# VHH binders against Flagellar brake protein YcgR (ycgR), part 30

Target 1, 263 residues: Flagellar brake protein YcgR (ycgR), of Thauera aminoaromatica (c4kar8)
Amino acid sequence: MAELSTPSPASPAPLDGGRGDELEKFTLRGARQILQLLQDLITHRGLITAHTGGGHSFMTAVLKVDEERGRVVLDPSPDPQANRRALAAPRLTCVTQLDGIRIQFPLVGLGEGQDKGRPALFAPLPAEMLRLQRREFYRLQVPLAHELSCLLKAEDLARKPVEVSARVIDIGAGGVAVVVPTGAAEFVIGGTLPACRLALPDGEPIELDLEVRNLNRQTQRNGTEQLRVGLRFAALPRAADTRIQRYIFKTERALNAKARGGL

## First folded at step 17 (VHH)

Design LA92 (from W55 with T105Y P107S)
Fold by ESMFold2, last read:
Structure LA92 (fold): chain B 263 residues (1-263), chain A 119 residues (1-119)
Amino acid sequence: as target 1 above (263 residues)
Amino acid sequence: DVQLVESGGGLVQAGGSLRLSCAASGFTFSSYAMYWGRQAPGKGREWVSGISSGGGSTAYASSVKGRFTISRDNAKNTLYLQMNNLKPEDTALYYCAKQDYEWGYFSYWGQGTQVTVSS
């Protein structure tokens, strides 16, 4: 199951990793699959954000794959400090997209050298690559007219229960993103919100346990601050999953019909 | 510049306790959710615990729930991790992390503090 992702005005951030996560289903471990995916990144000149830890990252690209030596060749940063951080890091977490597919992979054992007389960074081929197809991380932008909402069972500053009615701004197979006024409740990544209620247009609201996966601030032009909360569905019953997928399908179909018949 | 400085690590016997501190500067500490992570020898970094900006909500990895307590003192710009009933599996370099509300995730900024639990 894919976690909710949100557009970042700065750059794509890595998904939280961990063994036992639902992301294991989307992890490629075959050498041929990994090599082909890296070659696709080279062919499409995919820009990669390489995260070195401590909130630092730099832009790079895979310049080539040396199949004979089992290595990837990366473009160094023009910033010498970024290169020093990369070489000192125990791993790089590389994040990119290829034709709408999110790709993430670790590189360990980074070294410096030259490729055809130019400075380059080298690493062994990754042992795994995360590849999320659009369906696996696709989120439907909820039309405002639908007025979809989710009643969140959260906590206030005093650790007491508080209910927050939150507007749902997108929905996918694995979760929703909602907006709440800044300060409406206390949120933290990894926090769980039991017995929330997702209101879909048909039928009774769905009772769901939710987990906070990301937190973004939004400042509107008028200075109003809101918090965008990315929420994962925990232990989603089959019936609830079916209702959510049906909503997504029907809404997509309606939007496509409107676009084809539009003026 | 954002600065996070971890301290309070050390060598402790299994069953013992330690209290880690994370001194924060260069940002409005009370406006940010904060986290602890750890990196065991030969392994990647993993999330341990988180606390909301006001302290009203906390979260823990299943491996530490019931044994570790995250807390914060917004007046002192300090994050804490009380670790009780320590096990050899808790041996790791412990880092604190700051929420990044532009990207939606958290990032590590410090060098960490070593916790070593002897059997």
Scores: ipSAE 0.767, ipTM 0.939, lowest interface PAE 0.8, mean pLDDT 84
Fold by OpenDDE, fold request of step 23:
Structure LA92 (fold): chain B 263 residues (1-263), chain A 119 residues (1-119)
Amino acid sequence: as target 1 above (263 residues)
Amino acid sequence: DVQLVESGGGLVQAGGSLRLSCAASGFTFSSYAMYWGRQAPGKGREWVSGISSGGGSTAYASSVKGRFTISRDNAKNTLYLQMNNLKPEDTALYYCAKQDYEWGYFSYWGQGTQVTVSS
C-alpha cells in the first residue's frame, strides 16, 4: 500500500520584479506598517516560504520582531543544508499568505544565532513589504458597462440605518470592493454589514452578509473624494458562490477575447 | 506628528472592570476610524475593537464581544475602551491604532497600557 505522499503544497513562487510599476501601490515602506505586518504574521503563526535562490526554499516563520535592535527573528530550517544556503544567499525572498493576502518581502544580511537558548536566524527588518490582497490578483476588475452594484445596509453617524447603493469595482471569490461617496455611511474594519444585496447581470440580487476588511480614500480625476471599501463575504451560500464564480469566469473570458481582437 | 497615548491600565481581579483611554494628537481625530489592539506575553498583537470616525459603527473581536465597549469623544480627541468582566486571558499590553486610508488598514502608534488580570 504505497502511502500516497500528499504533494507538498507547491511553495508559492516569488512574484517577478518585472511588474514593478504595478506592484508599487501594494508595497509598504513605512516602518510602522512593516512592523505591524510582521506582528500579524507572528500572531497568526503564518508559515513562510523562504526562497534562497537557485530554486531552493525552506519553510520558516517569524518568531519575533526586535524593534530595539531593528531585526526580525526567523525559525531555522530543520535541514542544516537549507540554513547554510540561506546564510550564503545575498537575499532571502519570503513569501506567505495571511487571510487571503499574499505577502512578500526581502531579507538581506541573514545571520544565525540564539534566541532564548534556541537556534534562530536573524535579519534586519525589511525595507519594504509587498501586500497583495488576493482580491487584487484574483479579483476581476468589473467593466463599467456591467454596472455591478451592491446595496449596503449600514448606519449613519446617528446610528440610523441607511442603505447605500455602491458601485462594485472588483469582485473575487472572497469578496468585493465597492466605492461609496464620502460620508454616505459609517464604516470600520471588522464591522459587519448584514443582509446586503449584490446585483449581478445574470439574475436577481444575491443577499449576503459582508465584513469590512479595508478602507481607502480615493480621489477621482474630477477631484471628488470617494471611499473604497473592501468587503469580505461573511457567509456565502453555495448557490451564490456558484453564480459569482460563473460571472467572474464569463467576464474574464470575454475580456480576454476582446484583448485578443476576437470581439 | 501623529501621537497616540494609551492610559488606564492596571492590575484588576478577574470579573473586574477597567476603562482605557487613548489621547490622540497630530491629526484630525474626528476624520479617522480608530481601533484597539492588544499583545499578550509571548503572543502577537491581535485586533480587539474598532469604531468608525463618527462613532456610528463599532466592531469587536469574538473574544471580547459583550464584555468590551469601544467609544470616542471627538471633542476631546480621545478613544475609550470599557472593559467589563475581565478574565486572566485579557492580560496584555493594550494599544490604540489609527486608520490609514492610504494603506487601507490601521497602524499602532503608542507605547500601550498594561492590563493585568489576576485569577
Scores: ipSAE 0.878, ipTM 0.969, lowest interface PAE 0.4, mean pLDDT 89
Fold by ESMFold2, fold request of step 20:
Order: C-alpha cells, then structure tokens, then sequence
Structure LA92 (fold): chain B 263 residues (1-263), chain A 119 residues (1-119)
C-alpha cells in the first residue's frame, strides 16, 4: 500500500459511553405548555407536514386551538386523496419547525367538519409535543451591547487553577463560544471546565460545567491574537437551561421585530 | 509539510503496558495542542486523549481514563501515550493528531502504529 499524508478532520469523542437516545428531556407534557407552543405555531403561520403512514404526507397548518372543546383545528389539503388518507389513518405524525427548532406531535382521532363555514380538520389536543433544539444548526450571535461574559475555571501551564473572564460571542441551546487572549490558559479539545459562571443580563450568573469542543485562533485588526473556544454545556440543570433558552428566544424575537420594522 | 510518525506499538498480553511515541516535524510543535486517536478493525476512528500546547491541560476518553497518560516533550518535538493495564478492546491502530486552529478541530497525518492485546 502507498503511504499518504493527508489531513482528515475528526470530531472529538471525550465520552465513549452514551446515555442513550432518549427524547424525554425534549418532550412537553403540560397542557399549558402544549397550548402555548400550538399558539406560537399559529402566530408564526408555521407550515406543518402531516405524515399519514406508508410514505404519504400532506401540508397543513394549525388554524386555531379550540380550548373549550379541547381540540386543534387544521387546514384540510386541497388534494382529496390526502384528506381521505388522513381521516383513515390511526394517527398523524405532525412535523414542523419554529425558528429552526424541530417540533413534532401526534394527533389521533382526526375528524372533518367546518370552522366558520369553511372545511376544516379537527383532532383532540395532543397529550405531548416534542421540541428538539440542536446546537449544531443554531447559534445566536450575541449583541455587543449585552456584554455577556463567562468566567472560565481553567488551568495554567503549571496545571494550577486560573480564572479567565471571557466574552461570549455566540450562544445556543447546547453551548457557547467565547474569546480569550492567547496564552490566558491552557485549552484542549475534550477538556472539562467545572463550575464556570455564565453571566446573563437577568439575574445571578449561571454555574455551568463546560467541555471544550473546538479551538480557533483569530488575529484582531490591531494584531492581537485571541483564541475562540467552543464550549458544550455538560449536565445542564433545568433551571439553567430555561434561563438560557429564554435569553436566546427573547433576544432573537427582539432582533426579528426590529428587522420587520413593524408594530 | 506536516509530518507525524507514530511508533512503539506491538503485541502485548492483557494487563501489560506499552508506550507510544509520535515524532513531529514541519511545524512549531510547542504552539499546537496534540491528540491520540485509534481505529479498531472494522470501526471508525475515535478520540483517545489530548494535551494542550504547553502541557497544562489533558483530557481522556472515559474508556481509557486512569489507564492511559498523555504527555509531551516540546524540546524533542515528541508526543507520548503511556498505556497501562491494556485490554483486548484496546487493540487498534493508534494515530497522533495535530490541532488545526483554522478549522477548529484536529487532523491525523501518519499511518499509525498497531497495538494488539492478546487474551
């Protein structure tokens, strides 16, 4: 065989054992949470793919939630065959996205009728909804005015603890990216940084365990070298996850509202 | 051009030890984080361990933590992996890798060194 010297990128795998592929942490079961998420889909006019089985699907939308009757109201398809398959299916698997986040929920007991004199499809409210947030597809660029920072608990050349205050440049559901001066601490992909502190605009800093996922060098316009450190949240408590998601959604909605230029 | 040359592999009995070396050339070794990875027969490559450019921080895959020790000698441009209490599942081609600060990940450059652990 010929010896070849070629670069091949590889992803780090600091943990070999998996905790499984359970989706339970992404599953909403509270009635109020489900109603709010359905209302968000209505507000954003989200287009939904309803899967009827056997490789068949049709496009629909949630027109409204009928809280009094405990039902969701859907647009029927203009294709009569799609409507017949939907009404005959034991369940629909509805799939959509809200700002890049996958939403999935089952509907059972689909029926047809009218809403305000127009044909419509009806189903009981789902008992659960899946909201998948994946960090590899979405990262909010942090506005400079927010001045988000993260205090990193890292190590120096002598393997001694050192604290580094790092500016957060982007944030997603699964992690942050920060910038530090080159040489401020020792970093390696797969390294863990326990008990770091993420400072959000509201409330006290969040204590987080972080794991290094990527390292980039950047040279600023003034010639200063900085290190961009991509960090994954490890073992994120529910309260911390809620605060981070709220910050991301609130900031993104504010930016989107300004971009639309509307009231 | 970047060159990484792995050595020190061989056949050992379970419970034994080996020390792997990686000779580096074609770049400023002391400026780069370095890594070990491995590939078992019929499987993809997996990360094993990493060490920062100055040696101040190390990381290990859970399957090798407590048994393997990564180290470096920046004066000799050499990366090491001390492997103790070897198990048959450690049988693999072992590769060293160099941090790529433009891409943000690491890359393998050598042909690897075979480690075979017999029962």
Amino acid sequence: as target 1 above (263 residues)
Amino acid sequence: DVQLVESGGGLVQAGGSLRLSCAASGFTFSSYAMYWGRQAPGKGREWVSGISSGGGSTAYASSVKGRFTISRDNAKNTLYLQMNNLKPEDTALYYCAKQDYEWGYFSYWGQGTQVTVSS
Scores: ipSAE 0.754, ipTM 0.932, lowest interface PAE 0.8, mean pLDDT 82
Fold by ESMFold2, fold request of step 23:
Structure LA92 (fold): chain B 263 residues (1-263), chain A 119 residues (1-119)
Amino acid sequence: as target 1 above (263 residues)
Amino acid sequence: DVQLVESGGGLVQAGGSLRLSCAASGFTFSSYAMYWGRQAPGKGREWVSGISSGGGSTAYASSVKGRFTISRDNAKNTLYLQMNNLKPEDTALYYCAKQDYEWGYFSYWGQGTQVTVSS
């Protein structure tokens, strides 16, 4: 296993493997499904950002799928350095959007050659492709004025129950991110927090089970350190899901109206 | 420099037990959550278990819950995985991993230790 590399700050960035378990339900693995999605990209002339690592990327497109040889044909970059980086990279991570759907897939074993006398890049068909709608990857940044909070049922250093009231900083269809003071509780990725309570502005708090997916340290402007805890909704009831999506939608509309001078 | 060295793997018969160790150096071990993952031949890597920096919270994949126990000794900078009632499907290369609080997930640094469960 290669050592962890510092991610490139460039955008748009691929969704990384750290979300692999959460993303599995959106992963296409069937050969027929993959071929159909690649053909859709060709038909709609989808432009692809191909990430080679080290903060480098280039624009490309799938020119065709060669089913007989089991490979995909890509448009090379006009920049020879971009092509050299792509051919040297152990993986080319392709990211694109089709009809508001984010599509991401890896290509391994990239080679250079010709297609109908024109330079082209070739790779075996990807073994998997991610297909995500906006709501599946979108996270609303929660306005401070809303004072959204989540009461966490966590564990302390002695494995005893502790309740932590945490500010919600972002929210999406699949979960929330909250901040807590460093040391307020013990957290580990994969840990389950049962019977937490999410307080939305309208209505009673929602009781839900949460799973820790992500842990970051961040320093506030006053120098204090806090944890950002990424939490997935477990077994979310449909009514709760609807309330959350409604909150997101209404908040987005309000923020958009404010950005356009209240129009 | 971060270094994680896994050990304790081997051949064991189904129903047996094995204890894995992960020796850590190059960072303040007691400040980091730690994890075990595994990779069976021809498959992707999967998370197995995790433990918080102080040991107050643990988590397990459903496939190992009740059979595996994660623990840590912060004085010895060592992470452990006690594996009981082993099954052939537990055959894999086992890795320990360190929480990366800048990225928000965890990463693997070692070569892993092979566990092979026969019959």
Scores: ipSAE 0.711, ipTM 0.922, lowest interface PAE 0.9, mean pLDDT 84

Design LA92 (from W55 with T105Y P107S)
Fold by ESMFold2, fold request of step 20:
Structure LA92 (fold): chain B 263 residues (1-263), chain A 119 residues (1-119)
Amino acid sequence: as target 1 above (263 residues)
Amino acid sequence: DVQLVESGGGLVQAGGSLRLSCAASGFTFSSYAMYWGRQAPGKGREWVSGISSGGGSTAYASSVKGRFTISRDNAKNTLYLQMNNLKPEDTALYYCAKQDYEWGYFSYWGQGTQVTVSS
């Protein structure tokens, strides 16, 4: 029971498994490619977030690849509870970055042991690795001056419609993150918000369906509570996708030109 | 300490019903969104349903929509899952989960309750 009560530190969430078919074209299955990527992670000593399920994760690294035995050697957590959760999990979903590219891979059959007299975790080599150089995983931090907003069509405590105007704090090809006052509406992960309106500069608002993917509580210095809501675009029309990409591209160009010309 | 205790599982014939309960303690239950998940033999844990802190918003996996109903009683610190028209595919260990507003997702804390649906 005690092993289930201790929360892990906050970690980036793995990509949605229900979107695995969409991600197939970014999936590497060649043994040589997989070994090269793992070796690159070792060489750069990249930190990996290993997700054990249920919102728990721990930080690790690939220490080496044993090609002869077909296994990878991982650094154990200093937290014994994290190691127990990892060993009990049916799979570890490992997430990291390499040269700005998101890398994700599963490890199954995790075991414990020793490597050169030091504690270590072992798993068979992954049969696949996800290497994502795709625009929908980039999130532009929206400049405050743009005052980008999204009108959310949500529900209140009485399950009645309520509209909430929310400031957009980041935007990417796959969704937005917004901030709302705590208690402005009822939100739950997996909940859908149909016919919301995203207000971009210079144009008509975009009507889109949104799905709640994460909920974070934030407290400002003045004690005011607000809620950060991570939202996925559900069935984004091509025209809306194009307008969002144009906004991101234009804003990035403006920010880069400003940085090149000085602060 | 956070504690979630699931109950109400059992053996039931296909087409039957069960009501699961999740008793919560160690946190302000009414301030948290709550969830049900399940794990079938040989498979990973999957999300089943969620309910907002006040009960005003609910969500369901497509496989259970229209058959399962999530609810909560904030006065009794209890989460429920009414499962109707059960199918053999619903056989699983069912867990309740608590929203984690620092991570932005939810976490399981209990040992679960077994639901077995015979055909």
Scores: ipSAE 0.753, ipTM 0.929, lowest interface PAE 0.8, mean pLDDT 82
Fold by OpenDDE, fold request of step 20:
Structure LA92 (fold): chain B 263 residues (1-263), chain A 119 residues (1-119)
Amino acid sequence: as target 1 above (263 residues)
Amino acid sequence: DVQLVESGGGLVQAGGSLRLSCAASGFTFSSYAMYWGRQAPGKGREWVSGISSGGGSTAYASSVKGRFTISRDNAKNTLYLQMNNLKPEDTALYYCAKQDYEWGYFSYWGQGTQVTVSS
């Protein structure tokens, strides 16, 4: 009876080598940004998978950020062996998700100790954190040829209602990212944009409510500044969800077929 | 260097009101959305409110909606939070935050101002 060696869980595939330049856009190196993101992880009680190498990992959480000492406090594993591996590892690779956004950061110089009388792991603050703003593991980059747009109902500086036609750059089950001209409308994280209209190729626009989740200023190749707005579907009818999913699947299939040389 | 200095906190009875201020310096205040967050003892930091760069759009956490009002004076580089009908659960250290348009989220810069609501 040959003991079927359960295949060691495949080492997480290297983050798809998207062009090094794109990864840099998602890498936080600012001390305050890093601190804020760590605090957000604490607030949301985000579970972190800490990879110690050799295909081993354990679940942890950020318990505290000690700004004075420049260190992060992690919850130790209930498995003593996992903790030993972590302490022996030259580098810990931490992976988590916050609001559907994958976060990855390295920790080096891991030590053990106590925080408020409880066992804890300590590490210097990470020098960088990768925040893959791809909110949803499954955000589809919208082909330019599809010309997806979203009519945003927003307000201007004078609180006057304005409609902004925004190009959709990515779409997922949970939301869209759009680009708008700088100054076209006022946006704030947490703000709701009611009765927006998402135009898909397969029919009439979908009316939906959107919530602003992130705001990025981007400079185009031509030097023009644009605002990228990450939007969550705040209220999505089931029929709309089905249409969005269908579009995503259809598009992904087409892109994959093309990538395989079939088109 | 970016500086945010929160003020206006204090002790207030339940049902009372406070107005928080955040003095901003070291950046073009009028070009950034601004936010308030708070951290209660033993809890994580939570988002409270946000206001767009020009003040044309505002947002509130469900817990404070209808009671708190965020505003700004761009000429004075000051962010405000009017807090009405305060509740004991509003007891927290309140922080001012600046939009980070490179990162896409917002960051807290100040030391915060303590708000304590007694029952």
Scores: ipSAE 0.877, ipTM 0.967, lowest interface PAE 0.5, mean pLDDT 88
Fold by OpenDDE, look of step 18:
Structure LA92 (fold): chain B 263 residues (1-263), chain A 119 residues (1-119)
Amino acid sequence: as target 1 above (263 residues)
Amino acid sequence: DVQLVESGGGLVQAGGSLRLSCAASGFTFSSYAMYWGRQAPGKGREWVSGISSGGGSTAYASSVKGRFTISRDNAKNTLYLQMNNLKPEDTALYYCAKQDYEWGYFSYWGQGTQVTVSS
């Protein structure tokens, strides 16, 4: 009975986050930036998933940055087989997160050795690190009590127009994030949703075009899956922009007042 | 393991057409939006097109809109890109990518297929 080795989840290929042009914005290539980010990973004891290819990965951490030798020191796996795979791999893809930001970087030329008498893995410093900051703009978390909503004009599986009322969970100058039931409509990054309606508390809904920029599946506490959709304002009239900014400002002020013990 | 294998690239004259294919395996293909990207020599990767999991929604970069058509066959686990009226600036390595719903972007680029458009 040949145990069908469940194919290990394929090592995520370097995440090309968003549009290729946007990915470049998130790519660090400066030596100082790379060193700082690696140091931050050390400081925060960030766990790293190192992908060796073939669906194999192991957990590691950056232990040290050796600037003199231009190398990074990694914690070896407790699994000798994982270490062998790592050493045999032409490239490691390291994936982690810091402060909710996904970080990805390649390591090439992995070797094994000792650091201060302890087994360690060594690699040259990465030439680039991807730091995927989700949003360029500050996003206000919308209080649940405000019940902000956005009527999305989308299409279903049959390309039939559908309207989906989505709860707005965060808002910024550049767009909104909304949650929709899974399967409510078809979404794709780069897709345009025309003539949507954003409902603010201060008046009539704002009609606007939205562009899908991010798609996340989230599981609620009750076990229900929902889709979080990051949306960019494709074209926002000045009047609408002013209203949105006013809402954000007012809400932030109120939240801050409350945090200070105010009503 | 997630595998994406692109094919259908080649040399074509300006104004010509190509159809790219991406064979997907190692995941439930029909549950994921899929994308095409490309990388020209000396340039970064750029997004070209996307299609929702069921195919009900599509998107295109402005540079290819009206010329390229993305489609998918979920029964065959295959993504397609019909490229018409090709231009020299379309010369690139073309990749297919899978939606990453955990991080919100797309991942798992294949090895790519080379498209060269001659003047």
Scores: ipSAE 0.826, ipTM 0.946, lowest interface PAE 0.5, mean pLDDT 88
Fold by OpenDDE, last read:
Structure LA92 (fold): chain B 263 residues (1-263), chain A 119 residues (1-119)
Amino acid sequence: as target 1 above (263 residues)
Amino acid sequence: DVQLVESGGGLVQAGGSLRLSCAASGFTFSSYAMYWGRQAPGKGREWVSGISSGGGSTAYASSVKGRFTISRDNAKNTLYLQMNNLKPEDTALYYCAKQDYEWGYFSYWGQGTQVTVSS
């Protein structure tokens, strides 16, 4: 039984190298919001990976929020060495997921003690919590029957221009997600794909610039690995935006009608 | 376990150059896109640059474009950041980050290397 070492979730880096503003949108600083999110973590018994630095981490959980004392109570590691590292660290970076949303928060001033006669770790409440939503915009799952595609202009390993026809799996006002064969092209977050062509059912392809926002490896049912590429519309003409919105609206309406038994 | 160890930081005068290195271990380095981020005093961490797994594609923040060059040596499991024409505003703790293909974003693992640019 190979213990699938659950890859220790590393602290997510902010995606937007340019707009410090986007990370701010995902950063909770309100005391009430922080308390609520911590309480949600308790309720859902969310496992937290606590990073102590130097590539070291341990699994913990929020056991309690002590609002009166302004502190959070954490489950200590069963490894005494991990606890020592945590206590010696100037900052603990906690990473977890709730409902598929990555949550990251720093803890500083970690101490050890007892909660109800059990060993516990204590820290002041975090000043901020990062809640990284996968999608800023509602994205429509594209019906397979629509066969939406996007011609990506990318580069290969040799930096040679390549065109990759990618299936669009979801679409929103802010961008598309596509799937490409692994190794079809080189992708990097923050990379720009200029003069791509999005094919909609209602007419000629839309030419647009795309920015890579996320990269996910997915295994298909047949065992084939694919790369899901999340792409932001970097420069979308108004006419194109209107067409995309119209497509989304029309498709959503059709799907809803079908779901209600109308088709 | 994934390890990223940043090095090459230091004190440099404005207009000077530095080359940062990130030694990677505990994973198949050549299979992952890699990134640099930085955190200036009193500011949040910001993305600086990225490079695809094979090195065929690169990206840069607007603030460093034309001055910084990201590169990698997959045989040495090492990521590099050549920083030229350094400015006081480039003063920060610089971090190496690894692509997380399960989450879709990238994660920082190291302690960073301090870059200080004096006026």
Scores: ipSAE 0.885, ipTM 0.968, lowest interface PAE 0.5, mean pLDDT 88

Design LA92 (from W55 with T105Y P107S)
Fold by ESMFold2, look of step 18:
Structure LA92 (fold): chain B 263 residues (1-263), chain A 119 residues (1-119)
Amino acid sequence: as target 1 above (263 residues)
Amino acid sequence: DVQLVESGGGLVQAGGSLRLSCAASGFTFSSYAMYWGRQAPGKGREWVSGISSGGGSTAYASSVKGRFTISRDNAKNTLYLQMNNLKPEDTALYYCAKQDYEWGYFSYWGQGTQVTVSS
């Protein structure tokens, strides 16, 4: 009775995190939205990493959606052991990307069968899907020639103040993304950086408070590691907001004029 | 394989304290920022606190600032959350999370540890 009523803990799969309510606003629970997103993955031939737990995963794709039966059809792994792990797992965590946006969804109740005479995996439609676009506003990609920088007032390993000059790679109404050498300072999502200075081409640098929203690693060709830091404007004076919007507007118009085919 | 195992939860009277632990394995713990989150019954997950890979920077949700302290021991691959002056609103399942530098956010891996605060 205990063995049947108390399932063994499954190997954990990654669970997406975020700031409070942010996951909810990225979560699709409507059947029509879920079907459309799955169809988009099929159309774009999205390659999916399916996590089976215990650090194991395999590559798959959604072959089709059976709307009538409420199920998805997945491509099985060429590795029979991966398929056995998937069928034994209480949950698959599927992770992929569509147009640069991270997509994640769980599948439960996975079974095997055939589709068009070939082996396939089947599962009920997911009850939810994350379509995680963490940027709340449009972000202009900063032309290299502008050499925009932001002086970050951060802390080192010893919690001592350090100043880091960071190149701005994109900018929008709500924030910037910058790159710094890995190890130049200590960063954590939710951390605040007071009194940073954003250097725009037109005038004195803007003093503003920034909040860390995301952290990515990039490795350059020479093996040097950089950190991409997504930053939100925590409190933005109106004059600073005006200068930032003016920069974005002028730069966007100049870029569109050069391209002739731009928006 | 990445594993995070939370412990230290329990039933505690309002105003009391608890210290949560998160044992980490399957990755180079000292190279990753780490986080605590929580999920109250019937609600979504809420970010609570974070700490940088070296411990030089910390951050807290406004609801816990001044009451909770995040820390880490990189030699023991362990993340901690000291929770003081607990309130009934802090009742939740608490999870630790690991920075995901490919995605840019963080991910939960464990089953969590239950904290219940009574009046």
Scores: ipSAE 0.755, ipTM 0.934, lowest interface PAE 0.7, mean pLDDT 83
Fold by ESMFold2, fold request of step 23:
Structure LA92 (fold): chain B 263 residues (1-263), chain A 119 residues (1-119)
Amino acid sequence: as target 1 above (263 residues)
Amino acid sequence: DVQLVESGGGLVQAGGSLRLSCAASGFTFSSYAMYWGRQAPGKGREWVSGISSGGGSTAYASSVKGRFTISRDNAKNTLYLQMNNLKPEDTALYYCAKQDYEWGYFSYWGQGTQVTVSS
C-alpha cells in the first residue's frame, strides 16, 4: 500500500474507568440484551460519539442492526479524514446516553460499504455494552422551591480550607448531587469532605462525611459554567438516614398529589 | 488531540521505589483533574489515585495510602506518581487518566507503563 509510511494514529483509549469491579455489574454480555439496547438507541435516534484514539472522535448513529449477519450499520462522518481514522483504528469506543444513562460499547473490525445506496460503516455486534446506572436506590429530584443546600468543607487551589454553599439538586439514601460555581473549590473523584452540613427543612442541619463520586460541567443559558458534584454518604448515622428518608418520602408524596390533583 | 504518555515503569525489587510520569497534550491540562489507575494480570482496571486540577486535593486507594504520592506540574503538563515500598501485588500496567466532565468520571487514553515488582 502506497501510504504505509503514514504515521500511526494515537493508541486507542481504554474503556472508561472507575473502580474496575464496580463496572462489571453494569456490563451487558447477553446477545438479546445487547440487541435490545442497540434497538433502543436506533428508536431514540441516539447520537453517538465514536472515539478513534489519539483524542480524535466523530459523531455517528446506529442506523440498523443486521441480526442475520451479526453486525451494526453506522452513519459515516461527513469528514473523510474522520472516516479514514475510524477504519484504521483497531477499536472504536462508542459513547452515548439513553434517558440520561451513559451507554458505552466497543466496536472492532470496522469496514466501509453501502446501505441502500448510501455510504455506511459496518462492524460486528459488540460482545459487551456498558449501561452505567450507578445509583442503587431511588434519587429524588429536589424541587427548586425547597432551596436545599449543603455546606461543603473543601480545599482551594492553595490547599487552604474553604466552605462552599452548594444547592442540592437530587438526594437519595446513598448520597446527593450538588452544584457549585466552577472554580469554587478543588474536587477530585475519591476525595473526602468531612463534616459537611446538609440543610433539610425540618430541624438543624445534618453533619455528614461525603465522598466525591462524579464531576460534571454544566453550562447555564447565560453562559455561566457550574460544576455538578456527585457525593456519596461515607458513613450515615441512623438518625441522619431517618431524616433523609422522611424528607424523600414526604416530598415524593407531595409531588405525586400535585400531579394527580393539580396542586 | 488528547494524548497521555506514561513512562517510568520497570522491574524493581520489593521494597524499592519508582516514579511514574504522564506527559499530557491536546487539552488544557491545568483545567482537569487527573488520575492513576492500574491493571494487574488477569484483572480489571482499578483506580489508584487522583489529584484535582490545581493540585489542592488528592485521593488514594486504601491499598496504596502512605506508599504512593500523586503530584502534578501544570507548567510542564505532567502528572506524577511516586511509588515507595513497592510490593509484588503492585505489579501492573499503570495508566493515567483525564477527568471527563461530560460523563462525570474519568477516561484512560494511553498505553500504560509496566511496573513489575520481584521478590
Scores: ipSAE 0.761, ipTM 0.934, lowest interface PAE 0.7, mean pLDDT 83

